# VHH binders against q9xhz8, part 33

Target 1, 326 residues: q9xhz8
Amino acid sequence: MGDTKVETISRLAQWRIENFGPCSFKKSDPFKVGIWNWHLSIERNRYLSVRLFPELSRVSKEQPPVAKFVLRVSNVGPNRRFYISPVYEKLLRTTDDCVWHVDSSFHGRFTIDVEFLDLKICPVNGGEASPVWPTDATMQSISTQTTLKCLSRMLEESILTDVIIHTADGTLSAHKAILSASSTVFKSMFHHDLMEKESSTIHIDDMSRESCMALLSYLYGNITQEEFWKHRLALLGAANKYDITDLKAACEESLMEDINSSNVLERLQEAWLYQLEKLKKGCLMYLFDFGKIYDVREEISSFFRQADRELMLEMFQEVLSVWKPV
Short names: E, the ipSAE of ESMFold2; O, the ipSAE of OpenDDE; V2, 0.75 times the mean of E and O plus 0.25 times the DockQ between their complexes.

## First folded at step 19 (VHH; framework vhh_enristomig)

Design x5 (at its last look DockQ between E and O 0.87; V2 from the best seeds 0.00; counts 0 for: pae E 2.4 > 2)
Fold by OpenDDE, look of step 19:
Structure x5 (fold): chain B 326 residues (1-326), chain A 120 residues (1-120)
Amino acid sequence: as target 1 above (326 residues)
Amino acid sequence: EVQLLESGGGEVQPGGSLRLSCAASGFTFSSYVISWYRQAPGKQREWVSTITRSGSTNYAASVQGRFTISRDNAKNTLYLQMSSLRAEDTAVYYCAAIGWNPSGYEFDYWGQGTLVTVKP
């Protein structure tokens, strides 16, 4: 019984049948396409019925395939005839989910071909099926990761760096191109240096080497959450100083997430300093709308003595807005 | 039409002060990072100072502590207050707006420059 094997190449499967004989039913051996094993079956009655279905497995049960495919049946011999199915796009769970009826009797050698045009997997939790094979999105992801690794390496290994950054307590090397691409300020600094000049030097004296490294990590796309969290205030300062808008926004958002009584006044000051309206509003809401001002009673006087008059005015206005006379 | 017009240049003695102005027109001045550059005779143009939209400032090491960049958005004017001027500060000073517009297109607007000469 040597005619049950299915050969596969790429997205194609071929089942060569030598002789159907007196049998009315034949099932192929399993063959792998995508993440599933598959079977073909043929049944000969009034028609030749061809079925494609996944082998029963945990994966096929929990995540059944949505397959887009075409079936072809062809005889072997001098009078070669071939039949092509419509393009099917079906969720395949059982043997009966897709049946192609061919109005022909094949008594001799014939082949059944399956061409998978697309293959998707259903999510376990429901939702839209996703492609099993790489898509544009997948490729973009791969490309992105590769690029990030490359950029990270460029920074870490100082590959063809062309700018030296002097920080408060050390020096770092970076690339003018990356800095310029990320910041209008850096772009301005290096605008005329883009000509093959010797390594330029910039001074960032208001940042530590570590904080500056975090900044570079961010710019090169390799910053970790931990690093970001650790240096987010310094990063905010840098973002403001060098007009890195996305970083500034990220810092603001981060600072909004963990406002508490121990940091709210500082956050408010930072919000004011860096003109972070969302953070400012959040801090004000925390203090006055939620009444947390009482939790910082000991610190608030000192804060008031140092706060900008305009900030104080805004604070006062907020108080008035939430204050309801009895 | 975008225009940047520098003024205030002239001759000054070493140790002296000078205030440059750059009048901007033809674009939303307040939305741009603006910078000063200078070009000395026989030398390449070099960055001097930048001021962000929010008013943050950056300076070249050579002018740090001596020059002050500022802007008046209401007047669409950029300033450079120069103090403790040195012979090496002699150059044509340019104001420029460099960056990307919201559509992602690069822009670089330059003035015609104003000459500053520091000599005894």
Scores: ipSAE 0.808, ipTM 0.942, lowest interface PAE 0.6, mean pLDDT 90
Fold by ESMFold2, look of step 19:
Structure x5 (fold): chain B 326 residues (1-326), chain A 120 residues (1-120)
Amino acid sequence: as target 1 above (326 residues)
Amino acid sequence: EVQLLESGGGEVQPGGSLRLSCAASGFTFSSYVISWYRQAPGKQREWVSTITRSGSTNYAASVQGRFTISRDNAKNTLYLQMSSLRAEDTAVYYCAAIGWNPSGYEFDYWGQGTLVTVKP
């Protein structure tokens, strides 16, 4: 007769107690959930106290569980009563870390259930706890990474490509669906090609093969930081030309990060040309609010000679906002 | 109620010029990428030119250097300046707005078309 054994299935554990009456304390045999062995124990005082704790071992000492769980006590037979604990979420090291007091006495035969909602391994070095089971966020990450690998393969191996791109110095193969989903300009170009079976040809004569490959790498989700940095001016132009809003914003943020005296005037002109409001304001603040215009004093005359008159008006308005009278 | 109304079509001699207009209403014109398409007799409709919200332009190879697309957001009007016209440019020209709305649903709006005929 084994009334100390705990049956487990998946994330559930069940301890069937056959006779609890004359004794005031029972502890279960160990049962395995995750990488740990566990115990349940019960104690009768004025109320029933239920404890869940890991078996003491090198594993539980060095990698203790962080558990999210619910406990349930129920009697067996036709007159079923049950009590359900609140959801606990605790680091469990000792018998004292989880004690559930049931406001009723159970005698004779009853059942204790544990449902583990989440279970994590606390790292030795004190970093982030790692889950034992996949979460929604973990599965979404796995799915995304798998998709990116598939898209990379499609581009690198030219799997079922249906458009040839003629660049200034070579050709590339790509997919109309990717281009069209990424850009309303490409969607417009290919609108009626969706009624055609055969491949299309397009010309992107203002990009090198290498810079256009960087654009494709971005669209397929595989661009590296090094590749982006190398081609960010060409990518900015392409993002503006093909209305690729997220890439245009990424190029703008990148260009704001390294504003300095040697590039600020050119960056201001680029911001005007491509209607980059954040970069424009950043350059104006660098020049006027932080007073760096004196570092480019010799260059500003030639800049003003070539600048758009509306840009010069905005620069004048920035000067007024910095030096406005009190 | 979205409307795109083309005008400015007609007959012209080879080498001549013509300016098409497309009056837009019922949507925020400045927020849309707008295009010209054309359909010659007996042929499938083909893309001609696109202009972005910022004014950046793209052209089909067959019209590059001869056609100029432009927009006037204050007048909610799209233009196509056609020059060096050839018999192969004879077609009904359509103005279209194609893309996705803010909710992510695909949309396409088309005008009724305006006929351009380049005489032999």
Scores: ipSAE 0.526, ipTM 0.867, lowest interface PAE 2.4, mean pLDDT 86
ESMFold2 (binder alone), look of step 19: mean pLDDT 80; pTM 0.798

Design x6 (at its last look DockQ between E and O 0.68; V2 from the best seeds 0.00; counts 0 for: pae E 2.3 > 2)
Fold by OpenDDE, look of step 19:
Structure x6 (fold): chain B 326 residues (1-326), chain A 120 residues (1-120)
Amino acid sequence: as target 1 above (326 residues)
Amino acid sequence: EVQLLESGGGEVQPGGSLRLSCAASGFTFSSYVISWYRQAPGKQREWVSTITRTGSTNYAASVQGRFTISRDNAKNTLYLQMSSLRAEDTAVYYCAAIGWDSSGYEFDYWGQGTLVTVKP
């Protein structure tokens, strides 16, 4: 029977039926849309029932499609009539998950069209279905990743670098544009270096080459968590020195996550040094509100001897705030 | 109106010291990174020093250890203490305020400059 083939183009499928004949049921050949094979079926009873369903497969079973689609049925002839279904958005696992009833009998040639408006795949482990076709979010992600790779390559391969950074123990090459875009200080440094021809040199003597590379990695969007964690104090210093606000915030947040008795005093000092209010508050809370000051009894005297008077005052105020008279 | 007014320039002998001031008005001085630039005769303007909002400082290699940038936010004033001055330090010195407005647009404001001449 030559009328079981379904033609597809992009997100469209068309099933041309030459003659339904005496049959009450007809099923299409499989056609591929997305990652699934699909079937259309028609049943003629009181109504013409049109069904769209995925072909049974491992994929369809484990990752069933959520399809947003419209069905259209039209006859072929001088009295062309079109019937259009509502927009369906259905999880399709079986033949009965979506049935469209058309109040018409088609005895001659007619065409069934499916327009897929959206197609999502269910994750194997459960969760929210994700689009099979690229969305804006997907495209943005792809674009972002591409850009990051590009920037990473620019840095790693020194593609058209125009600034040499002298560190404490080595040199790095970078791009004035990236540095200037990320830091007002760098922007200031390079503001008049408009003459593209000469590699500018800057000195970051208070950072190691490795730490500086981490900084650049961050700025170029390719820093790993490991690198960040390893160099976060140096990065914090750099963030402060070069007024990289987002990095400073990231470092502060990171340091807030792992406050403990072994590092809290150091963190407090750093918070003070770099004016990290959140971290300072966190450390103070850790010490006084949570009573962890007792865990650092051996170190606290040394800390007090070295601490800024204003910091000490704040510490004292914190003590007073949490102090409850008996 | 944003204004930056440099002062303190003059003639000084090699090895001498000079303190420049930049009085800022018309914007929230404390919220901006402020810098010194200089332009020698026949040369391009070059960056000298920058101080951040939090007081962190950066210097060009040519002035490192000799110049000190500072700011007084209460007075809306930027300073450049110059010591061990050299002939090559002769230039017009400019104060510049760089920052972002409330809309996120970057801007820079410049003073008219003050002349520093280092000669025997």
Scores: ipSAE 0.803, ipTM 0.941, lowest interface PAE 0.6, mean pLDDT 91
Fold by ESMFold2, look of step 19:
Structure x6 (fold): chain B 326 residues (1-326), chain A 120 residues (1-120)
Amino acid sequence: as target 1 above (326 residues)
Amino acid sequence: EVQLLESGGGEVQPGGSLRLSCAASGFTFSSYVISWYRQAPGKQREWVSTITRTGSTNYAASVQGRFTISRDNAKNTLYLQMSSLRAEDTAVYYCAAIGWDSSGYEFDYWGQGTLVTVKP
């Protein structure tokens, strides 16, 4: 209805102006790019002044645009001439944030183009501006989530499983490919294993069905924080036995985070058993540097009766190092 | 140059014992998971046992309780103590390092094998 409409396609917007006089003002209808409605306006005094701004709204106040763009003014007719702005990169809140003065004599019919080179959403409460148009990082996230859903389905529905795991109190089905990609022990175990009419069988007699399912959930990418916490020690043992280095490290870090007087001696023994240097040093620091050994006085005698001689030597050396007078 | 050299094979009566050795060189032995495999006449090669860097062990069901894998990192040597030997244990035994390093590069190192024969 008149010459106020702006046509858009992709990252381009075009406003065709049919009649503009020597001292005049026009404002376009709103046009949508990204999550915002936008306006263009023009004013003719001594210059043709072109403005680009978002429509004032809840969206533009809460999530103002950061835009990288170029403006272009051209006449209509033979031998068209174009005036092209610098590339602007601006946070656009008001009509005054982008004003382009064009030294031209255009009257009557002409065209104003906007090309958005980049467009981001700036949050009110701070943080990193997020792009409006998808990037490779966004596609990678979608791809990753889809893959995890597929792996979860493969495990939960036993889709094309090729190995049966016999645990202490039941069986589970799994995929040799997943196990072999996650563990050098399983990779070695299945290295020459060929397809047979029956599924291959392995025995993990030192894990319950539930703890072994937690291990599988980890390997298939579906373990919850609750499952991890419940099964941390079983997962540590399995990670050590099957050489799953990242899981072993994750279990170690988790066990360091909640060291207390009720668990420190047990954790020191486990750190010795599995050669967990960080956890061992954390337990020794807790006991001696922070002096919490006095909180376990009654337990320490029983611990010493059962501890490896080399661990006891290391503890004695720590006592001498920490408590030496300076 | 990575090298794995098995020794200790020979003939033994049923119920007897043998100890196999695998001498390793050309890599940091203590940093690797090492395994034994065997290949009987006319059969495909099969996994026997694996020992991890920390000394944790895994065994095939057919040898569980009869074979013991161990390692001596100071001597760069892998061992397989075999007891209660049966005719079905007759095979060429290989040691191997199969896996990936900390940067993710796969490796596949094999010895030449040592023959174990259990007499009927």
Scores: ipSAE 0.546, ipTM 0.874, lowest interface PAE 2.3, mean pLDDT 85
ESMFold2 (binder alone), look of step 19: mean pLDDT 79; pTM 0.796

## First folded at step 20 (VHH; framework vhh_enristomig)

Design y1 (at its last look DockQ between E and O 0.52; V2 from the best seeds 0.00; counts 0 for: pae E 2.6 > 2)
Fold by OpenDDE, look of step 20:
Structure y1 (fold): chain B 326 residues (1-326), chain A 120 residues (1-120)
Amino acid sequence: as target 1 above (326 residues)
Amino acid sequence: EVQLLESGGGEVQPGGSLRLSCAASGFTFSSYVISWYRQAPGKQREWVSTITRTGSTNYAASVQGRFTISRDNAKNTLYLQMSSLRAEDTAVYYCAAIGWNPSGYEFDYWGQGTLVTVKP
């Protein structure tokens, strides 16, 4: 039993067999590659049959491996011969899922190598298998997180900030480069300053310091959902004012998610003000298609007094479209 | 070819008003944010005002409440209504489109400028 150990390095597993002897079957000890334990087995009949299969475990049963691999059988000695399998890419659940038949008889010492080219794990609930080893996507994720952490630190610690933002009730510092990269308006504001000035001052008097911090947090990639929700309307205003289209879209989508009788009229007004067509449509559907206008009877008069004439016309048209004559 | 042509500059008394125009051609005017800049003699060029595609406006603190930026997309024209003019408003005023095109390329287009002189 002394020749059942499999050695591994990186993505290579090697099983050294001293002597197959009179045996017709040998199975290796388990060896770990990726998140699975594996076995190799050899069977000698008409051919030498080499099998690679995962050790039976909960993980291997529920999330079997999809392995891309090559097998190699080589004798040891001066007349070294080797046989190489085709590249296999298989879902491996049982011992018979992959069998390589080698048309050779190996006597004495020989080695079986498995080179894993790729390993994927099948999801428990079905779907596409995902790579076990890092991919470009993984690297991008790591890089992205690192970058965001870095940017967050730059903001929090005021590392080489070059713009002072005066808000309604306070002052913040930020980076012209970040602001300019996120907004054409900011880019316009700082265009010449980027070339000649070390520091600049801008005024955002229509935002509180807290709201402006939320804006910066968004731009620097470290805003929380809680902060976003808290400052949605202010952020929407800023997005519109500074032409931050992705933020505007995010705000619109967020506001679409929780339309109710207590906020629908206000949101309709905001939708109109900022030309948010999806939100406007959503609010109108809520009011007229779903008949929730009756839930806001007390507020509707006040709303009509302040609403834009064109908005009122649109509302009226919507009523007509939904209204079915008796 | 992208062109921006400013007009409307001239001499005006302190407290007076002037309206500048910038005629744009060679690009989809309505799709871009456009700005006014000015450069006084011996000074650096400075940002004055910006108007977004949707008509949102921003102003430098020095002109806030006195200047009004507007656009007519049908005419591909940018305007700057200047009121309560001061001597320090004396400068060459430039129209500019700065940003990224839909393809992601940076652009920086400037007009030739128009001179505004406010004489005390």
Scores: ipSAE 0.744, ipTM 0.916, lowest interface PAE 0.7, mean pLDDT 90
Fold by ESMFold2, look of step 20:
Structure y1 (fold): chain B 326 residues (1-326), chain A 120 residues (1-120)
Amino acid sequence: as target 1 above (326 residues)
Amino acid sequence: EVQLLESGGGEVQPGGSLRLSCAASGFTFSSYVISWYRQAPGKQREWVSTITRTGSTNYAASVQGRFTISRDNAKNTLYLQMSSLRAEDTAVYYCAAIGWNPSGYEFDYWGQGTLVTVKP
């Protein structure tokens, strides 16, 4: 009790168990991954048995998960040891669908981690399961579709454009009204700029033509998932510079969804640069709470030589909060 | 009840420096994108500089490299450090908060202005 909450980040979930003695059973509070709430449970019988299952609900009954995942149990402390399950890939409806028996003498304080490698929604009528990751937006109505086509034509055909944007490697044409409606910085910039006989010019020297086109595609409602993924970092920088709050949040959420050992240090630096509190905490949790810092041993020294002093302080404070003697 | 109060204007020689301040009250200053504008005698008001909530800055081409916008959210104060001043910088300088509230209604709040005169 008091230690029933499961923390989640990206495709990882962690249950910190503060005191598990000869007691035979504990069940976690629900935690959300994908569209479902989940539980972990742990039981001491002949073996230490770990279960992962969805919370019974209308969603899990009508759209049960098909999950590919691994489980890990580990002790807390400087001499960390792990037991890692086989990769499971199963339709999970009940507590009986996933039971992992680990031959371990762990007791007291330890952690249980789940890594979801893939997650799909299985429809009741037996169609093909649809992936949870990645998910994408769908157009909802004819009116919205018609508007998006009009905006696409305005941008592609330069219909009555009134501003020229000079990027690092080319120019683009756009509409002051669209820029002003989507950004308080552009709204401020154009506030008293009356229509002239010719187009106004602005400079965005910190973006390539291609990345700036991705920004315009977003503002005109036509950005593809491919364009977004390719230009996520440039879009994050532009969203911060031009105060485009929804895009900044979308970039942050996207960058949190695929944190891994190859990108976590870079993302931590970006989160510091752009003051992204959620992404910063996610990267710190990945490195220290989930113990993935050992996976970046070759990169960490170079990172520390270049990291801001205040960021390094926060990293040390996270280490201290994870490791406390009991 | 929103108020923006500029100060720090005055007369200065060409090439001189001046620091303008804008004290804000009646709103959550740290949540707003804040800007400086200026209006020279007989001319339309023009945008000078903008600073975002996170401290990102943008400048009009005419002042780039000479003016520095900054904010102190603890003191609810916006600043404009002006250097290398020229005769064409003579204007009344205004601070403004422009944007949309969470309900989607447009707002624009303006100060009364402070006069900067650069001697010929």
Scores: ipSAE 0.484, ipTM 0.857, lowest interface PAE 2.6, mean pLDDT 85
ESMFold2 (binder alone), look of step 20: mean pLDDT 81; pTM 0.802

Design y2 (at its last look DockQ between E and O 0.73; V2 from the best seeds 0.00; counts 0 for: pae E 3.2 > 2)
Fold by OpenDDE, look of step 20:
Structure y2 (fold): chain B 326 residues (1-326), chain A 120 residues (1-120)
Amino acid sequence: as target 1 above (326 residues)
Amino acid sequence: EVQLLESGGGEVQPGGSLRLSCAASGFTFSSYVISWYRQAPGKQREWVSTITSTGDTNYAASVQGRFTISRDNAKNTLYLQMSSLRAEDTAVYYCAAIGWNPSGYEFDYWGQGTLVTVKP
């Protein structure tokens, strides 16, 4: 069988040519690197022209490869000569996208090597090409998922838990280290316990067991969107009380997404209570800029009776700012 | 240099009240969580109370409802109002700033403590 087979190992492809003979053109069999099949071709004219290109397929057409690679041509024998191409980084769609011209003095057996240094895939809808091979980012993602699974397991199975949390209607077990790492308040609570005591007890009487579980789920990285939405107000309270800044921010953003006439007054109160400026502004905008205050006209009196004077003042100022004198 | 200096300790009768102060310097007091701890003779140091930068407070169960932690950022001072004092409240009381700075370094600054003695 003809010398058209290409062998691959890792990111290296090698085409061994026994004799180019009187031929002016040779094309290799397909070889797989990444998610594409590839071909090498050689053409002898004024120069030896070496081409690397993907085999035509739906994938290569819709998602062409961006390849970073080096070509090497070398003869076989005691007087080995080799030529090395520059490093190419090219989008390869057709046979002519990358051509390396080498001196045509090669006679007899020679090898063509392709070393792929990087390989990226173009998105179907356009955009930046993404790596086909794992990167640091990929590894971090894998590691993160594994870690989260591990932490979740630690919580669920109570693996070496060292703190008991008393809630309003039950108890939970957790890890002082995780709590302390997530909250300066918890850190303060456990600072000496970490050094001196094997177990501790804390009281979170203002949260239900279920809400507290949601808090722990957040801290351990396994909370679901459903759980978050269900408990986001309780979580907000906890975030504020225990100085969990990221959670507080997440809650504020969540509450901003679904302001409506049924919840705006309550959310305004919460925004005030927890000093959530974005949420407060959003609620005020909803009420006054968009004129939705009329939709809550039945509830507004009750709200005014219980609202802080400073909040009322701010609301009044907002009204004045929106009010255009006739 | 970060400094925390406690004051206000002394002897008091059971059921009495005492107010402790902690003067802080050398760091942005208003930005940090600060806490009270206490250590009774022959016992381990225990957490008493914490106040956040936003003024949110937490208390140990043993002092809940009796002690009040507060702060004056303008004066860089932490306070602990103690009421309904009990013999078991006898301890050296410490103020501490514990947490992470914006650069991610952990810090734990402690005062020298002030002695509170509750005697019948």
Scores: ipSAE 0.511, ipTM 0.832, lowest interface PAE 0.9, mean pLDDT 90
Fold by ESMFold2, look of step 20:
Structure y2 (fold): chain B 326 residues (1-326), chain A 120 residues (1-120)
Amino acid sequence: as target 1 above (326 residues)
Amino acid sequence: EVQLLESGGGEVQPGGSLRLSCAASGFTFSSYVISWYRQAPGKQREWVSTITSTGDTNYAASVQGRFTISRDNAKNTLYLQMSSLRAEDTAVYYCAAIGWNPSGYEFDYWGQGTLVTVKP
């Protein structure tokens, strides 16, 4: 009697009842939607009662479903009638968590449909329920990871590279399109030869091969935090030289994080040279607002002898604003 | 209205010097990367040199050590100091601002060029 099997497609389930008598009970075979097996059951007394519940298992015990769904009962043949439930949104653990009563005028052959509008896993630890089906954010993440793998292969395997970069101690291969999309300087360099078949050659003699590889790793989306930290000063110089504004900002933020007495004067000079306003202010605050200038007393005279006059004016004005007699 | 106007071209003897100027208007010159290009007779246009908003410079290998790019942001003027000129430097020289505007749309502005002729 094949009327216990529930057919599923996508987020839909359908149970066909061939002949259901008065005052009887029937439970479907299990059917899978999401990570759970489910049952439907029907019982007739005054009303046709329809129940949806998960099969008892380790999965349903440890990861019970929160389901949003609609039930429908319909007959076949003349006068095709449909009864549609409210939209339920419930944590379903037992047969009593969802009961839908419908007009008991249904008899004989009819069908029961379930449409799952949403399914979530309710965590045992009481945290936020997790969707079972992909969201827009999930698909975007998959797409992004696929793209990063492609870019990584392009760089590591030199797939159709069209520029050779000569560094201080070696060469690298790269793509004009990637360089041009990321840097107005490279965009300018390659403006008329992006379609040229022959490999172009550029020289980056102020970077080691290793630091230039870190730059390429950044541009191809593959740089690690360790690689960035190791090369951040070289990357700052490159970002400034090649007008890569997001990298320049990232280097500035990183250099702010570890200001100390051993590096603050060097960083203040670098911030002035590269016009890094946040880093400049951070160094000035460290020296004057927090009073750390006394920790660099021996070095400050040499710094002042070489510092730009306008920077010295800003330092003096910071002293006046912090150390007012008031 | 964005305008780039080159001047300073002319005829010069081999080994001679010229200084080209490019007067810019209609945009915030100090914030832009500005470049020189050149186009010799019968050749495609080629990049010569670029200067960033912070003053960092890059040069084509063919002019490295002979040409110096500079900018005066107060006068909205780009310069190219050319020395040790060779016959191969004969070209129309163009000033260009190429990049993305603050809204992220590509811009690509060119002057009309100034002719530099190095006499045979």
Scores: ipSAE 0.407, ipTM 0.824, lowest interface PAE 3.2, mean pLDDT 85
ESMFold2 (binder alone), look of step 20: mean pLDDT 80; pTM 0.803

